# Ledger of designs, part 7: VH-VL binders against p78833

Target 1, 198 residues: p78833
Amino acid sequence: MSFPASTHVYIAKIIGKKGEGDKILDLLSKVNEHVLKSEPFTKTYYFARDAKNPDYIFGLELYDSKEVLENSHKTSNPFLAFANYLTSTHAPLAEPLQLLNFKVVDGHLDKDNLGPDAKDYVLYTEYTGDSATLKQQLTVNPKADTSLIIHSLDDPSLYAVVTRYSKSGIEPGPAEISGATSVSQQVIYSGVGFLNRP
Key: E = the ipSAE of ESMFold2; O = the ipSAE of OpenDDE; V2 = 0.75 times the mean of E and O plus 0.25 times the DockQ between their complexes.

## First folded at step 2 (VH-VL; framework fv_patritumab)

Design P2b (at its last look DockQ between E and O 0.03; V2 from the best seeds 0.00; counts 0 for: pae E 23.4 > 2, placed apart)
Fold by ESMFold2, look of step 2:
Structure P2b (fold): chain C 198 residues (1-198), chain A 119 residues (1-119), chain B 113 residues (1-113)
Amino acid sequence: as target 1 above (198 residues)
Amino acid sequence: QVQLQQWGAGLLKPSETLSLTCAVYGGSFSGYYWSWIRQPPGKGLEWIGEISHSGSTNYNPSLKSRVTISVETSKNQFSLKLSSVTAADTAVYYCARGDYLWGSYFDYWGRGTLVTVSS
Amino acid sequence: DIEMTQSPDSLAVSLGERATINCRSSQSVLYSSNNKNYLAWYQQNPGQPPKLLIYWASTRESGVPDRFSGSGSGTDFTLTISSLQAEDVAVYYCQQYYSYPLTFGQGTKVEIK
């Protein structure tokens, strides 16, 4: 439940052109294979599709530090192959790649260590508002299988929450925070990646 | 603040095995290369080898047949063994932190351990 | 192996005067893809471990006084102490990290004249 202070969170938003989602995920599966074999510093490497747009890929990544993300993960051959595809003349993205940097505020990733499943209900919500208010009002949901609260390293007014329920029929909306605006995105586990290292 | 604490036996006879350990405090063990460097009395510095947090090693070819560097990641520690020592191995031995680049400069150093090999 | 040769071996400089230490590598340590020189400088006081002063040939490590500067490229590098202080009496080493094995210069001892 406790996260070391140096834990670095990456939220990846990969907006693929029509038909590109499968190829993007195939390349990410090769990166995930390398992560499992060679990157003990990568604690979460989870990829999902947007529930409405299957070519839009969402990533949740946790690293022991920003330094290992930059100097080890992003220098690996499978990552370079993935990155090279994204920037190739094929031009597979409809929008520039978004890689958002966060620190952990509080929470848990896989409370009962059940692993991710395509039937999970997963909601990613970004909150913008007064930082003190968001810090006080955003609380961990102990009933959720994932309840992760993160704070942007680039925008002090931005918090985000990842909530996951493994039980069918549990689909709560985002928490309502007085004085804050929110944007939510439901995602579906792609079969690529993990929440806790196996 | 990152600190490297090192220990091991300082007096050896010829043919014995030198064994030193370095523990890392106040920083991440991951994302760096960890080196052993030695300095004979009154002489310059010689890089012995390095190890990553995942156990990948690179050794100075001049010492490769006698050197083993190992890591115990759960303890944030790495160790040096140098077999079949002679008087020529008398030196102050340092552990040091390198950048994640393959072979780098060293920004943090242990205090050093003098190892003397009797003739 | 890339051999690192420093000159002079020993240097006597009056307090407040400029000290200049040269380092030559047997091969270029400039990596053309990123245009960086893989060259570092260290200061070592008696009984102490080396202390990093400069990396990438000219980048000063945090906390190092601005009187220390590094210059040069390719095979020829210089460490300059613009105004020598008493605490700068030490042995100085250059080090290449372009290729294995990592190698150091033989050292330059700086003394007060």
Scores: ipSAE 0.000, ipTM 0.417, lowest interface PAE 23.4, mean pLDDT 88
Fold by OpenDDE, look of step 2:
Structure P2b (fold): chain C 198 residues (1-198), chain A 119 residues (1-119), chain B 113 residues (1-113)
Amino acid sequence: as target 1 above (198 residues)
Amino acid sequence: QVQLQQWGAGLLKPSETLSLTCAVYGGSFSGYYWSWIRQPPGKGLEWIGEISHSGSTNYNPSLKSRVTISVETSKNQFSLKLSSVTAADTAVYYCARGDYLWGSYFDYWGRGTLVTVSS
Amino acid sequence: DIEMTQSPDSLAVSLGERATINCRSSQSVLYSSNNKNYLAWYQQNPGQPPKLLIYWASTRESGVPDRFSGSGSGTDFTLTISSLQAEDVAVYYCQQYYSYPLTFGQGTKVEIK
C-alpha cells in the first residue's frame, strides 16, 4: 500500500474517567457513521481500548489532508457532539486529551482486507531517538496485517509503529531499536471504526 | 476560507464600556474557542478571554472583573464588553480563533479594531 | 501565570543570513504525557494581526516557508529563519497555551542589517 504525501495521521489518546469509556466510544461510533457516509477523505478511523484500561481510548485516524479534517470532519454534528462532551462541565477526561500529528513513513494498514477485530493483537509503539537512526532501523513487517510506520510532525525525534496481527494469538513485543527508547501500548479494537474503507 | 470581521466603537471616554463584536464567516462556529486579544500601541499582545459556542468562558484574571464575553450562536458572532475603561485600555483589539480540542493557538484573526480611551 | 520572555528585543540580520529568536517560559510548557510543547510562534507585520507560524513548538503552519523552523522543549524555545528574506522583517511573538491565562512574549523585532 502506498500513501499520498498529503496523508495526515492523527493519534488520539483519550483517557476517560472511570466508566467513561463506553460513552466516549458511543459518541465516536456516531462520528464513525458519519465518516462512513459523508467523509470519503477519511481513510482510517480506528478506535481501540487499552488492553489494561477500558477507559483509555486509542484512536488512529488518517485523512487525505489536514485541511479536510479542519474544514469538514471537525464541522460534523457528531464530531461536535463528541467534542462538546469532552469539554463539558461533566469533565469526562482523567487526563488532558492527547492529539498527535504524524505523517506516514511506510507500511500498510489492512493487507488482507480483513477489517479490524477484537481478537486482533494490536501494538502501538512510540520510538524516541535520533531521527536518522530511527528512519534507518524501523522497518515494515510484511507478516503483520498492519504495519504502519509514522513520523511525528510535532517532534522530529518521535516515530511510531502500529502493528496488528489479525485474529491472532501471537503477541510479539516491539522491535528493539538501538539508540532509541520505546514505549508500547497494547490495544483492543473497540468495535468502533475501520482501518480501511469497507 | 474562514474570515473574522469585527466592529465596534473606537473612541471612548474613561469609565465607559468598550463593546466589540466579531462575526465568523466561511467556517464552523462550533468546535472552536473564540478569543479576544489586545495590543496597546507599540506593545505586545495580551489575551483577554475566550468563549465557546456553548457559552463557556475563560478570562484573563487581570481583566476578569471588567470583562464579559458573550456569544450569539445563531449569528456566528461573539462579543466583548470591557467596563470602566481607562487610558490603559487603549489598544488594538483582535478577535481570533482557537481550536476547541487541538490547542489554544490562534490560526485566524480579525483585522483588529483600534479603541482609544481619551478624556 | 506563565511569563514568556523573548531575546533579543531586536535583531538585525543581513539578507540571506540566519536569524535566531529565543523564547523562555517561566514554567515548563511540556506536557509529559504526550511530550508536546504548548508553544506557538507568530509573525506580525505593521498594521496587521499576528500570523501563526509554528505550533506545538516545531510544527509549521500550512503555507509557512520552510526557512522558518521552531525548536526547543520545556522552557527554552527557538524560532529560526535559516535565510532571512526581505519579507521576513516583522515582529515575532512566542505564545504558550499550556495553562491559563494564555500569555505571549514581549516580541522580537527582526530587521535587515
Scores: ipSAE 0.000, ipTM 0.518, lowest interface PAE 12.0, mean pLDDT 92
ESMFold2 (binder alone), look of step 2: mean pLDDT 93; pTM 0.957

Design P2c (at its last look DockQ between E and O 0.02; V2 from the best seeds 0.00; counts 0 for: pae O 14.1 > 2, placed apart)
Fold by OpenDDE, look of step 2:
Structure P2c (fold): chain C 198 residues (1-198), chain A 119 residues (1-119), chain B 113 residues (1-113)
Amino acid sequence: as target 1 above (198 residues)
Amino acid sequence: QVQLQQWGAGLLKPSETLSLTCAVYGGSFSGYYWSWIRQPPGKGLEWIGEINHRGSTNYNPSLKSRVTISVETSKNQFSLKLSSVTAADTAVYYCARGDYLWGSYFDYWGRGTLVTVSS
Amino acid sequence: DIEMTQSPDSLAVSLGERATINCRSSQSVLYSSNNKNYLAWYQQNPGQPPKLLIYWASTRESGVPDRFSGSGSGTDFTLTISSLQAEDVAVYYCQQYYSYPLTFGQGTKVEIK
């Protein structure tokens, strides 16, 4: 699986207040319906919950370009409704919204086109260190259904890896990279979104 | 396509209150900030203030004491009131749409309304 | 307030030649968290409202010709017209939206030499 150079990866970290996760996902579900119907330029629109905190929503989004994200996706009514909720006086967020920009370095999202499932083992790992070192040592895992390596456009020292084993009992830890620090987050598919177009 | 239509009185006397309204068509009213921007004849642009569909406002401190921006969400309209006008307030006034979540750059503009303050 | 200063105030360029407009902010408009420059460029024709050309310092608005490009980061920005066309005669403005109040440059008038 190859990615065009213009592919924009968007990582959303949404930490809702207690009990807000469901509402957030409901709104994102509506956005997803719109994405499926009207946004062919959205390659991936995948949302998961943190394995430990159901109100921590993780989003992996891939767009053909940053332009369509900014000029098309963000202009959709469902997205605006979602955005309005997050910024409402209700203040559903426990932490500031994190929107991270990445580019694809290497990898694949769903090599067997099985689609996401709650039974998937999914690990999001951020690596921080020397860019050259990380670039050299981070490798795609061919055994994983998803093995995506992305480089931050916001911080050159930041890379991330999304690893997914589809409906698998395999629960490997994050790859250790010498000279780099890593923070891993296990996430569970929320039922909202897709890794590749259905 | 999104269109902003604006109207209001174009001729005022000093100390009067400027009143303009902008109506939004062809797009969502929620999810954006709606701004007023003015331009004196032959001069640059000055941001006056903005409002969202919930009535949250931000004003330019230079005008804050005299400016009131209001919204009527049911009509997709927002309005500008500028009190105690002087000749210095003579300008073309524009309404414009700004991004709600990402940044207040202005992608759609009204055609502008010339407001002249003269005794 | 963040002051925006453009240079030059006016520019005369021959048709087909490159036009370069500079914009400087009194403080950085680069947000470290997302590495985005909160800077936009506008074109304004007489009797018309400004038209958005560039946002995030270098992203071209839909429908804007490829000859328009934005560059720069932090405090120094440039709008470039690679090959000036007759219809490009206008006043151009930069604008920061990094902090309130939103502020514009004083404008640069581009004319044909």
Scores: ipSAE 0.000, ipTM 0.529, lowest interface PAE 14.1, mean pLDDT 92
Fold by ESMFold2, look of step 2:
Structure P2c (fold): chain C 198 residues (1-198), chain A 119 residues (1-119), chain B 113 residues (1-113)
Amino acid sequence: as target 1 above (198 residues)
Amino acid sequence: QVQLQQWGAGLLKPSETLSLTCAVYGGSFSGYYWSWIRQPPGKGLEWIGEINHRGSTNYNPSLKSRVTISVETSKNQFSLKLSSVTAADTAVYYCARGDYLWGSYFDYWGRGTLVTVSS
Amino acid sequence: DIEMTQSPDSLAVSLGERATINCRSSQSVLYSSNNKNYLAWYQQNPGQPPKLLIYWASTRESGVPDRFSGSGSGTDFTLTISSLQAEDVAVYYCQQYYSYPLTFGQGTKVEIK
């Protein structure tokens, strides 16, 4: 098993108004600096832009536990500065911040420790369907540099998969699971964050 | 009983574009990855790339700048184009079916098409 | 790329004898989380496309005679033909599907002594 059972996963969906993506990422880069310096319990802190809209920011975050996420990460000064910007009179978001809670089912984040790159092909897919079927049929792809299967802590019928390929020309679509509905989002590494701690 | 039938021109001049088509009979086109694989005379096998029914592709990095694989789902067909051919592209080209999720082993193969690129 | 190396390049085996073909990958093709080896074996008769024999290193494809078996794990794999028949004269290839690009061994030619 690659992951401790207590591992807590966030998927962050930060829907910025037109032109806000750069500022949101700049603030997140300051949070990332704090994470690298002061949060050994934060194992992944990765931010990307939606491939179709650069002001929509996608986050993949792994913490040793929900407790350290809530009591240490979310109370840090750089995070509070970021949160204060998002709730300021400037109103930079088109939609409220979404933080989706998951646990790890299986997979790997950076198989060969290559690090994230803007040229990576990255796909995030949400599956809704029978939980037992999804758990059985979703399979880690060892050919991928990232292949992570996660299960929602809020919705038992919801699974998600993150896949990443560093080799050019490798752009697999989402797996087809009989009886499940899926939605996919391609994202592009923003230059902010990491998959494995350096 | 799944069968793959392939066709295309077998003789090319340098700089031309290789174009082959594979049609799938007797089975589902959806839910699989479909590959092109080539074999130079007297040599081993080289995977070129794959595509699924939605048009998602994976290419061998060694060929990616010259290769395009496309799909015509309404006809259960997929095609290979390889641009700027040279004598080094002379080979038997096979289409093949991969496994359900990601690229895999190949359980059904076309008969092959010898493509010769004159020097 | 994962390089696949077969041994020997050719072998001559009497009818009814055991043929053993080795395949070594430059990196492990075992994914520890699911405990599967992403390795396949093919038979190719002259003028024919390859035919799948074995997948997941040891699972025999439907219609393949039980004299064919696969074994090994990680980086070292073996195809065994327990009692060679005349129709088994062919070139045999191993293939990994653990990592892109998908790659094949250079082939092993099996002949009758």
Scores: ipSAE 0.006, ipTM 0.620, lowest interface PAE 9.7, mean pLDDT 89
ESMFold2 (binder alone), look of step 2: mean pLDDT 93; pTM 0.958

## First folded at step 4 (VH-VL)

Design B1 (framework fv_patritumab)
Fold by ESMFold2-Fast, scan of step 4:
Structure B1 (fold): chain C 198 residues (1-198), chain A 119 residues (1-119), chain B 113 residues (1-113)
Amino acid sequence: as target 1 above (198 residues)
Amino acid sequence: QVQLQQWGAGLLKPSETLSLTCAVYGGSFSGYYWSWIRQPPGKGLEWIGEIDHSGSTNYNPSLKSRVTISVETSKNQFSLKLSSVTAADTAVYYCARGDYLWGSYFDYWGRGTLVTVSS
Amino acid sequence: DIEMTQSPDSLAVSLGERATINCRSSQSVLYSSNNKNYLAWYQQNPGQPPKLLIYWASTRESGVPDRFSGSGSGTDFTLTISSLQAEDVAVYYCQQYYSYPLTFGQGTKVEIK
């Protein structure tokens, strides 16, 4: 799958206090409705729970350009409602919202989005090491439904990989890369949004 | 707690490029917008633009053709470049922290850097 | 662009008396969905950066004395200093953060009579 040269990838880490995950996802569901109807240059808008912490919301966002985020997304009414909740005196976040900025190196996204009841997992893995080695060693898996390799714009030593497999009971672990450290997060696939715009 | 320290060129000639840097100490760099705001001597405040941890920017349209804001997240620093300066760009330049989601009000400010553009 | 206009440009008030500063936006800065006004007030002492006093039109920033209060909604806003102290001699600015570009009022200078 080809991506526009201007494509920007954001990984969102939204770490809520105990019990906040449901409300955060509910608000993001309203943002997603607006994105689907009104933001045609957003290719991926996907938020779901960490498999081990239901209050940790993982996000994957692909925009055709930075200007899509700046000019339409952050000024939308549903986004402002989401933002209002996160910054309210209720203080629902355990940590400040993180948005990590990447470029696509290679890969493809799901051809068809699964319904909200799917119990598949998305595996998100961060790799830190020599940039040239990581670029050479990280390869797209053609048998995965999603296999996306992204490179940090902030930290040249940081690459990340997003993979999803549609076959139940088959969840291969992260690829081992010699000389690199890695940290993996398993995300419950059913959530809010879409991996590939329908 | 949070402290913004800024530095850069104080004296410029017309047509040169203004370059200022702001470093953030004592707080998280991610989760906020980092803005540049200027104030000509004896006049009011003008917002120049903002950048977040990921490098996403918003600029004042009046300055967009001349302004570039960049980040070095590994150093918790962001920088302003303003090209083709004239006497009208003489001002105190401030860096400031804005809320990530609101577009923003400013709770912490740097001390300011006076930039003078001489004839 | 949302234009912010303050009145008066300058104000002289005796110590202990009330100071009132007005701010008008060229379009509403009230967001109907959350019922919040995207308006802030700043104090600037000579030679210093602005200091946040009030956000959301009426919420006082931590550490700001309770003699400062903000009110208003939509397009018309007021900053009130209930009992002016010598340290309150400054220029005051309103700011909208409803839409880009972010804009400030022209400032109101508060002096002691």
Scores: ipSAE 0.000, ipTM 0.437, lowest interface PAE 16.4, mean pLDDT 84

Design B10 (framework fv_patritumab)
Fold by ESMFold2-Fast, scan of step 4:
Structure B10 (fold): chain C 198 residues (1-198), chain A 119 residues (1-119), chain B 113 residues (1-113)
Amino acid sequence: as target 1 above (198 residues)
Amino acid sequence: QVQLQQWGAGLLKPSETLSLTCAVYGGSFSDYYWSWIRQPPGKGLEWIGEIDHSGSTNYNPSLKSRVTISVETSKNQFSLKLSSVTAADTAVYYCARGDYIWGSYFDYWGRGTLVTVSS
Amino acid sequence: DIEMTQSPDSLAVSLGERATINCRSSQSVLYSSNNKNYLAWYQQNPGQPPKLLIYWASTRESGVPDRFSGSGSGTDFTLTISSLQAEDVAVYYCQQYYSYPLTFGQGTKVEIK
C-alpha cells in the first residue's frame, strides 16, 4: 500500500432529484478546482455519475488526515457554496446526503493519468459480513488502474472496494466473497476531479 | 498524565488462547488508536494490531487468523486474544497509544506482560 | 510489507563521543503531498518498554534531551546521539507508520567502550 496510516477516506452518495445532477456536478467542479490548487493534502477528489441514474453522484475522497478535511476542506468557499445549495429550500436531493467514513486497508491509485475524455470502467462494491473473513479474502487487483480496499470506521462488518479499468473492453464484475453480501455500483468517468493527485 | 496498565495470564500451554487487557487512565480515549505490540526474548518488536473506541481494527496480516482485539469504551479498556498459541508466541506483550489524526507512532506504553508458552 | 533494516546491530562508543545509528526502509516512507517522513525512533532500556524519542523523522518528543537528533528522508534515516551519556546504554529501534502493517527495525544495541 502507498498510503500513510493516517489517510482518511470518504464515500459520498449524492442522490439528486430529476435534473439536479448537472447543477450538483457544476458546484463540485468549482470545489475540485479549489482542492487541486489550494488543498495539497487531498490525495483523491473524484465525483462521477451512476451508470444508470445521471442524478446520482458517487464521490471518493482521500485526505492525508481527518484534520485536513475538517480544518481546510470544509471551510473553503466553494465547498460552502456546494453545501448551502444541497441544504437550501430548493431541496435538490431525493434522499439525505450519505457520507461514509473509511480507512484504507490496502491498494493503489490510478497508474494512468487518463484525461476526462477517456472512457473508464469504475466499480464501487460494498461487502457486509464477518470482518476477519472479508479482510482475508479481499485482495488488491494488480491489473486494475485503481484498486482500493477500505474498511468502515462506523461499521466493522462493512468493507468496500473501488476499482478502475482504463483499457477498452475490460469491465469485470465484483469479486464474490463466500458468506458475505455485496452491493455494486458502476460509475462513469464523466464527472469531476482526480483519482490520484497529479 | 496518561497511564496504561495491563494484565492477563502469563503461562500457557500450546493450543491455548492468550488473553490480555489494557486499561487507560488519564487523557482522552476516543482520539487515539490503541495497539498491541510484542517482543520475543532477545529479539525485536512486532506490531500485532490496533483498535479505536468504535471497535474498528487493523491487524498484522501474519497474525490476523489468530488475533482478536476488542474494546470496552465505557471502561477505557481494550483486550487482546491470540488463539492456538505455540512456543513461537512466547514474548513480552505491550499495549501502546497511537495518534488517530496524524500517525501511528507510540507515545505511551504499558509496562509489558511476559507470556511463556511451554508444555 | 515495508522492511526496516538497522545498522550496525551493535556499537560501542566512549562516554562523551558521538553515536550514529542508521535505518533503511525497503520503500519510501516520505509522503509527497505533506512532505512528511512517517518514521519514529525508540529507546529501550533493559526490562522496560520502549520510549518514543523522535517522530516525523526529526521531531524530538517532549522531554527528550537535545543530544538526540533524527535526520534523513525517503528510505535512509539516522539517529544521532551527539555526546553519549551512561543512561543512553540501550537498544534503539526505528519504526515506519506509512503503511500497514506497522514495522520496526531489528534494533541497534548501544554500549559504552
Scores: ipSAE 0.000, ipTM 0.481, lowest interface PAE 14.0, mean pLDDT 85

Design B11 (framework fv_patritumab)
Fold by ESMFold2-Fast, scan of step 4:
Structure B11 (fold): chain C 198 residues (1-198), chain A 119 residues (1-119), chain B 113 residues (1-113)
Amino acid sequence: as target 1 above (198 residues)
Amino acid sequence: QVQLQQWGAGLLKPSETLSLTCAVYGGSFSDYYWSWIRQPPGKGLEWIGEIDHSGSTNYNPSLKSRVTISVETSKNQFSLKLSSVTAADTAVYYCARGDYMWGSYFDYWGRGTLVTVSS
Amino acid sequence: DIEMTQSPDSLAVSLGERATINCRSSQSVLYSSNNKNYLAWYQQNPGQPPKLLIYWASTRESGVPDRFSGSGSGTDFTLTISSLQAEDVAVYYCQQYYSYPLTFGQGTKVEIK
């Protein structure tokens, strides 16, 4: 699978207060229903829980362009309802919302959409270091169901990798690479949405 | 009205480093990729690479080991360095504006700088 | 890399007649998710930089005369000049922006017969 140069990747880190994860995912489920039916230029819309904190919702979004994100997705009624909840007087977030802009360097997405039994692990790994070195050392894993290498639009030292393994797939190896000055990895499970538009 | 002005040394000897600068006047700098494209005399166009306002680059793999593109966002300027030049690097070099959101087709171009590599 | 091949290398057409230039990509530049072809056309007059004529295979750039049109999808594209004028004598290039590295065709020289 290839991606055009215009593809915009959005990583969302939504850290709710204790007990908020369920409500946040419920609202995102409604956004996802709208995206699937009414936003054909959104290729990936996937939100799921961090393995260590069920109130930490990780999002992976792929849009054909940043214009799709800004002018179609962010203006939709379900999205506005979700955004309004996060900024309400209820104050459901434990930490400020993190929204990170990336471009695709290389990779492929799972051929299947995220199903009701979506309990397969997704790994999200961030690398910081020399950009040229990281680009040379990070390689697509052809044995993974999803293997996506993305480069930050906001911070040229930041790369990230999204890797998905089916329940019967290959266990992920160590994330460390010699060119990185820092490495952080999240295990993500139990999602809503789709990794690859059906 | 957007205008790209380019300058730099036009005559080099083999093994030297080519250095060119492009300045952007009018319009937004941060909403675009900024590319270098070259054209040997009487031949076609070859894309060298691009940079955005944050310093993020993409290079043509055929030139990647010799190319560095850098940006001075406060001045709306970006620059090309090509090391270890040979006669094959003789070309007119253009800077050009590519769309940030939709991928790089080039709507504004600099006038071009002829770089000649001879001994 | 996606290789862009133009045909013919040179074309002589009578003033007022139709000129047709073809461009073929070694792999598809159509993105199925948005149904867009990542293909542009440029005109280059001697001693000047290229000028954008068409993007997204068929969208005419602002200020470009309506005698210029682009068509095609996937791997096969055409630039048409419906009624050639003297000012249209130039070299024309196609370009893909689907994948890095960005690549151009070798050019088609258009002359008046």
Scores: ipSAE 0.006, ipTM 0.555, lowest interface PAE 10.5, mean pLDDT 86

Design B12 (framework fv_patritumab)
Fold by ESMFold2-Fast, scan of step 4:
Structure B12 (fold): chain C 198 residues (1-198), chain A 119 residues (1-119), chain B 113 residues (1-113)
Amino acid sequence: as target 1 above (198 residues)
Amino acid sequence: QVQLQQWGAGLLKPSETLSLTCAVYGGSFSDYYWSWIRQPPGKGLEWIGEIYHSGSTNYNPSLKSRVTISVETSKNQFSLKLSSVTAADTAVYYCARGDYFWGSYFDYWGRGTLVTVSS
Amino acid sequence: DIEMTQSPDSLAVSLGERATINCRSSQSVLYSSNNKNYLAWYQQNPGQPPKLLIYWASTRESGVPDRFSGSGSGTDFTLTISSLQAEDVAVYYCQQYYSYPLTFGQGTKVEIK
C-alpha cells in the first residue's frame, strides 16, 4: 500500500503512574470510536501496552496530513476529554507525554484488523545512525502483516520500524543494521484502535 | 565464519518419532531464523519449518500436525521432532540459516543427516 | 502456496557453452514497495548440501563465480551459467521466500554433453 507524501505520523509514549493504564486506555477507546465514525482521513489509530510496564501506553497514529490532525482530530470532544485528563490536577502521568513526529519512508499496514488480538506481537524499534545508510538498509518485510518504516522530522539520524505478525504466531526480533544503534520496545497486549482503517 | 553441526538418529521404524539437533557456531544466533529442510532420495527440497530464538515457529502446513521445532538458546541449538513417521519420511534432513526480516533464503547449511524409515 | 516450476528437468551442455535454467512462480514474488524479487537459486553437488548462488533474483552470493547470473522479475526467472565448467555439473533449485510456506522448484540437472 502507498501513502501520500503529506502523511503525518505520531509515535505516542504515554507513561502512566501505577494503575493509570486502564483509565488511559478507556479514554482512548472513546477517542477511537469517534475516529472510526468521523475521521476518515486517519489511517492508523492504535494504542497498546508495553510488554514490561502495563501503565506504559504505546501509540501509533497516521494522518493523511498534519492539517487533518490539527483541524479534525485535536478538536474532537473525546480527544479533548482525553487531553484534559492527562493534564488534570489528578496528575496521572509518571513522565511528561512524548509525541514524536515522523514521516513515512515505506511500508504497508494490516488489511483486516480492527485492533490487535490479545497475543499479537508488535515490535517498535528506533535506529540511530547515518541517514543515507539507514534509508538504504531498512526495507519492508512482505511476510509481516504490518511493516512500516518511518523517519523522524525532528532528528534526521532517527528512523523507526513498526512490525506486526498476527496470523502465523511469528515474534521476530529487530533487524541489526551495521553502523547503527537500536532500541526496541515490544508490545504484546491487546489494545485500542486499528493499524489499518477497516 | 558460521558453521552448523547436526546429529540424531538415522534409522527408524514406522510410527516412531524422528529427533534431530543442530548446533550453531561462529555467529549470532538471535539475529536469524533457523530452518529444517528435507530431501527424499532422488527428489527435490521441502521446507519443514523455522524457529526464532524466542521459540516462535512457522511450519509447513503439510507437516504441521506432526512437526515440532524447539530451541535451546543457552547452547545455540535447535531441534526437530517429527512424529508418526512412515517410509515417505525417508530423506536427508538439513538445518539452515534464514533471515528474520526479509524472509528466508538460506546462506549456511548443515551437512545433512540421512534418515531411513523401514520396517 | 506459491508453486515453483523449473524447466527443463535436465540439460546437457558442452564445456565452455552457456547453460540457461528457467523458473516460474504461480504468483508474483515481486514486492512493489521495495522493488525486490523474493527469489533465490541454489547449486547442489552430489552428496553435498545446497549452496546459495543468487538471492533477490540477481544478487550473487559472496564467493560465487561471476559466470553465474540471475535475471527476471515477477513470475519468470532465469539462472545463466555463461561458460560451463566441469564443477558446475549439479542440480539447480529456485526458491521463493515471498510467502509461507517457503517453496522450491523441482530442480534442473545440468550434465556435460
Scores: ipSAE 0.008, ipTM 0.471, lowest interface PAE 14.1, mean pLDDT 85

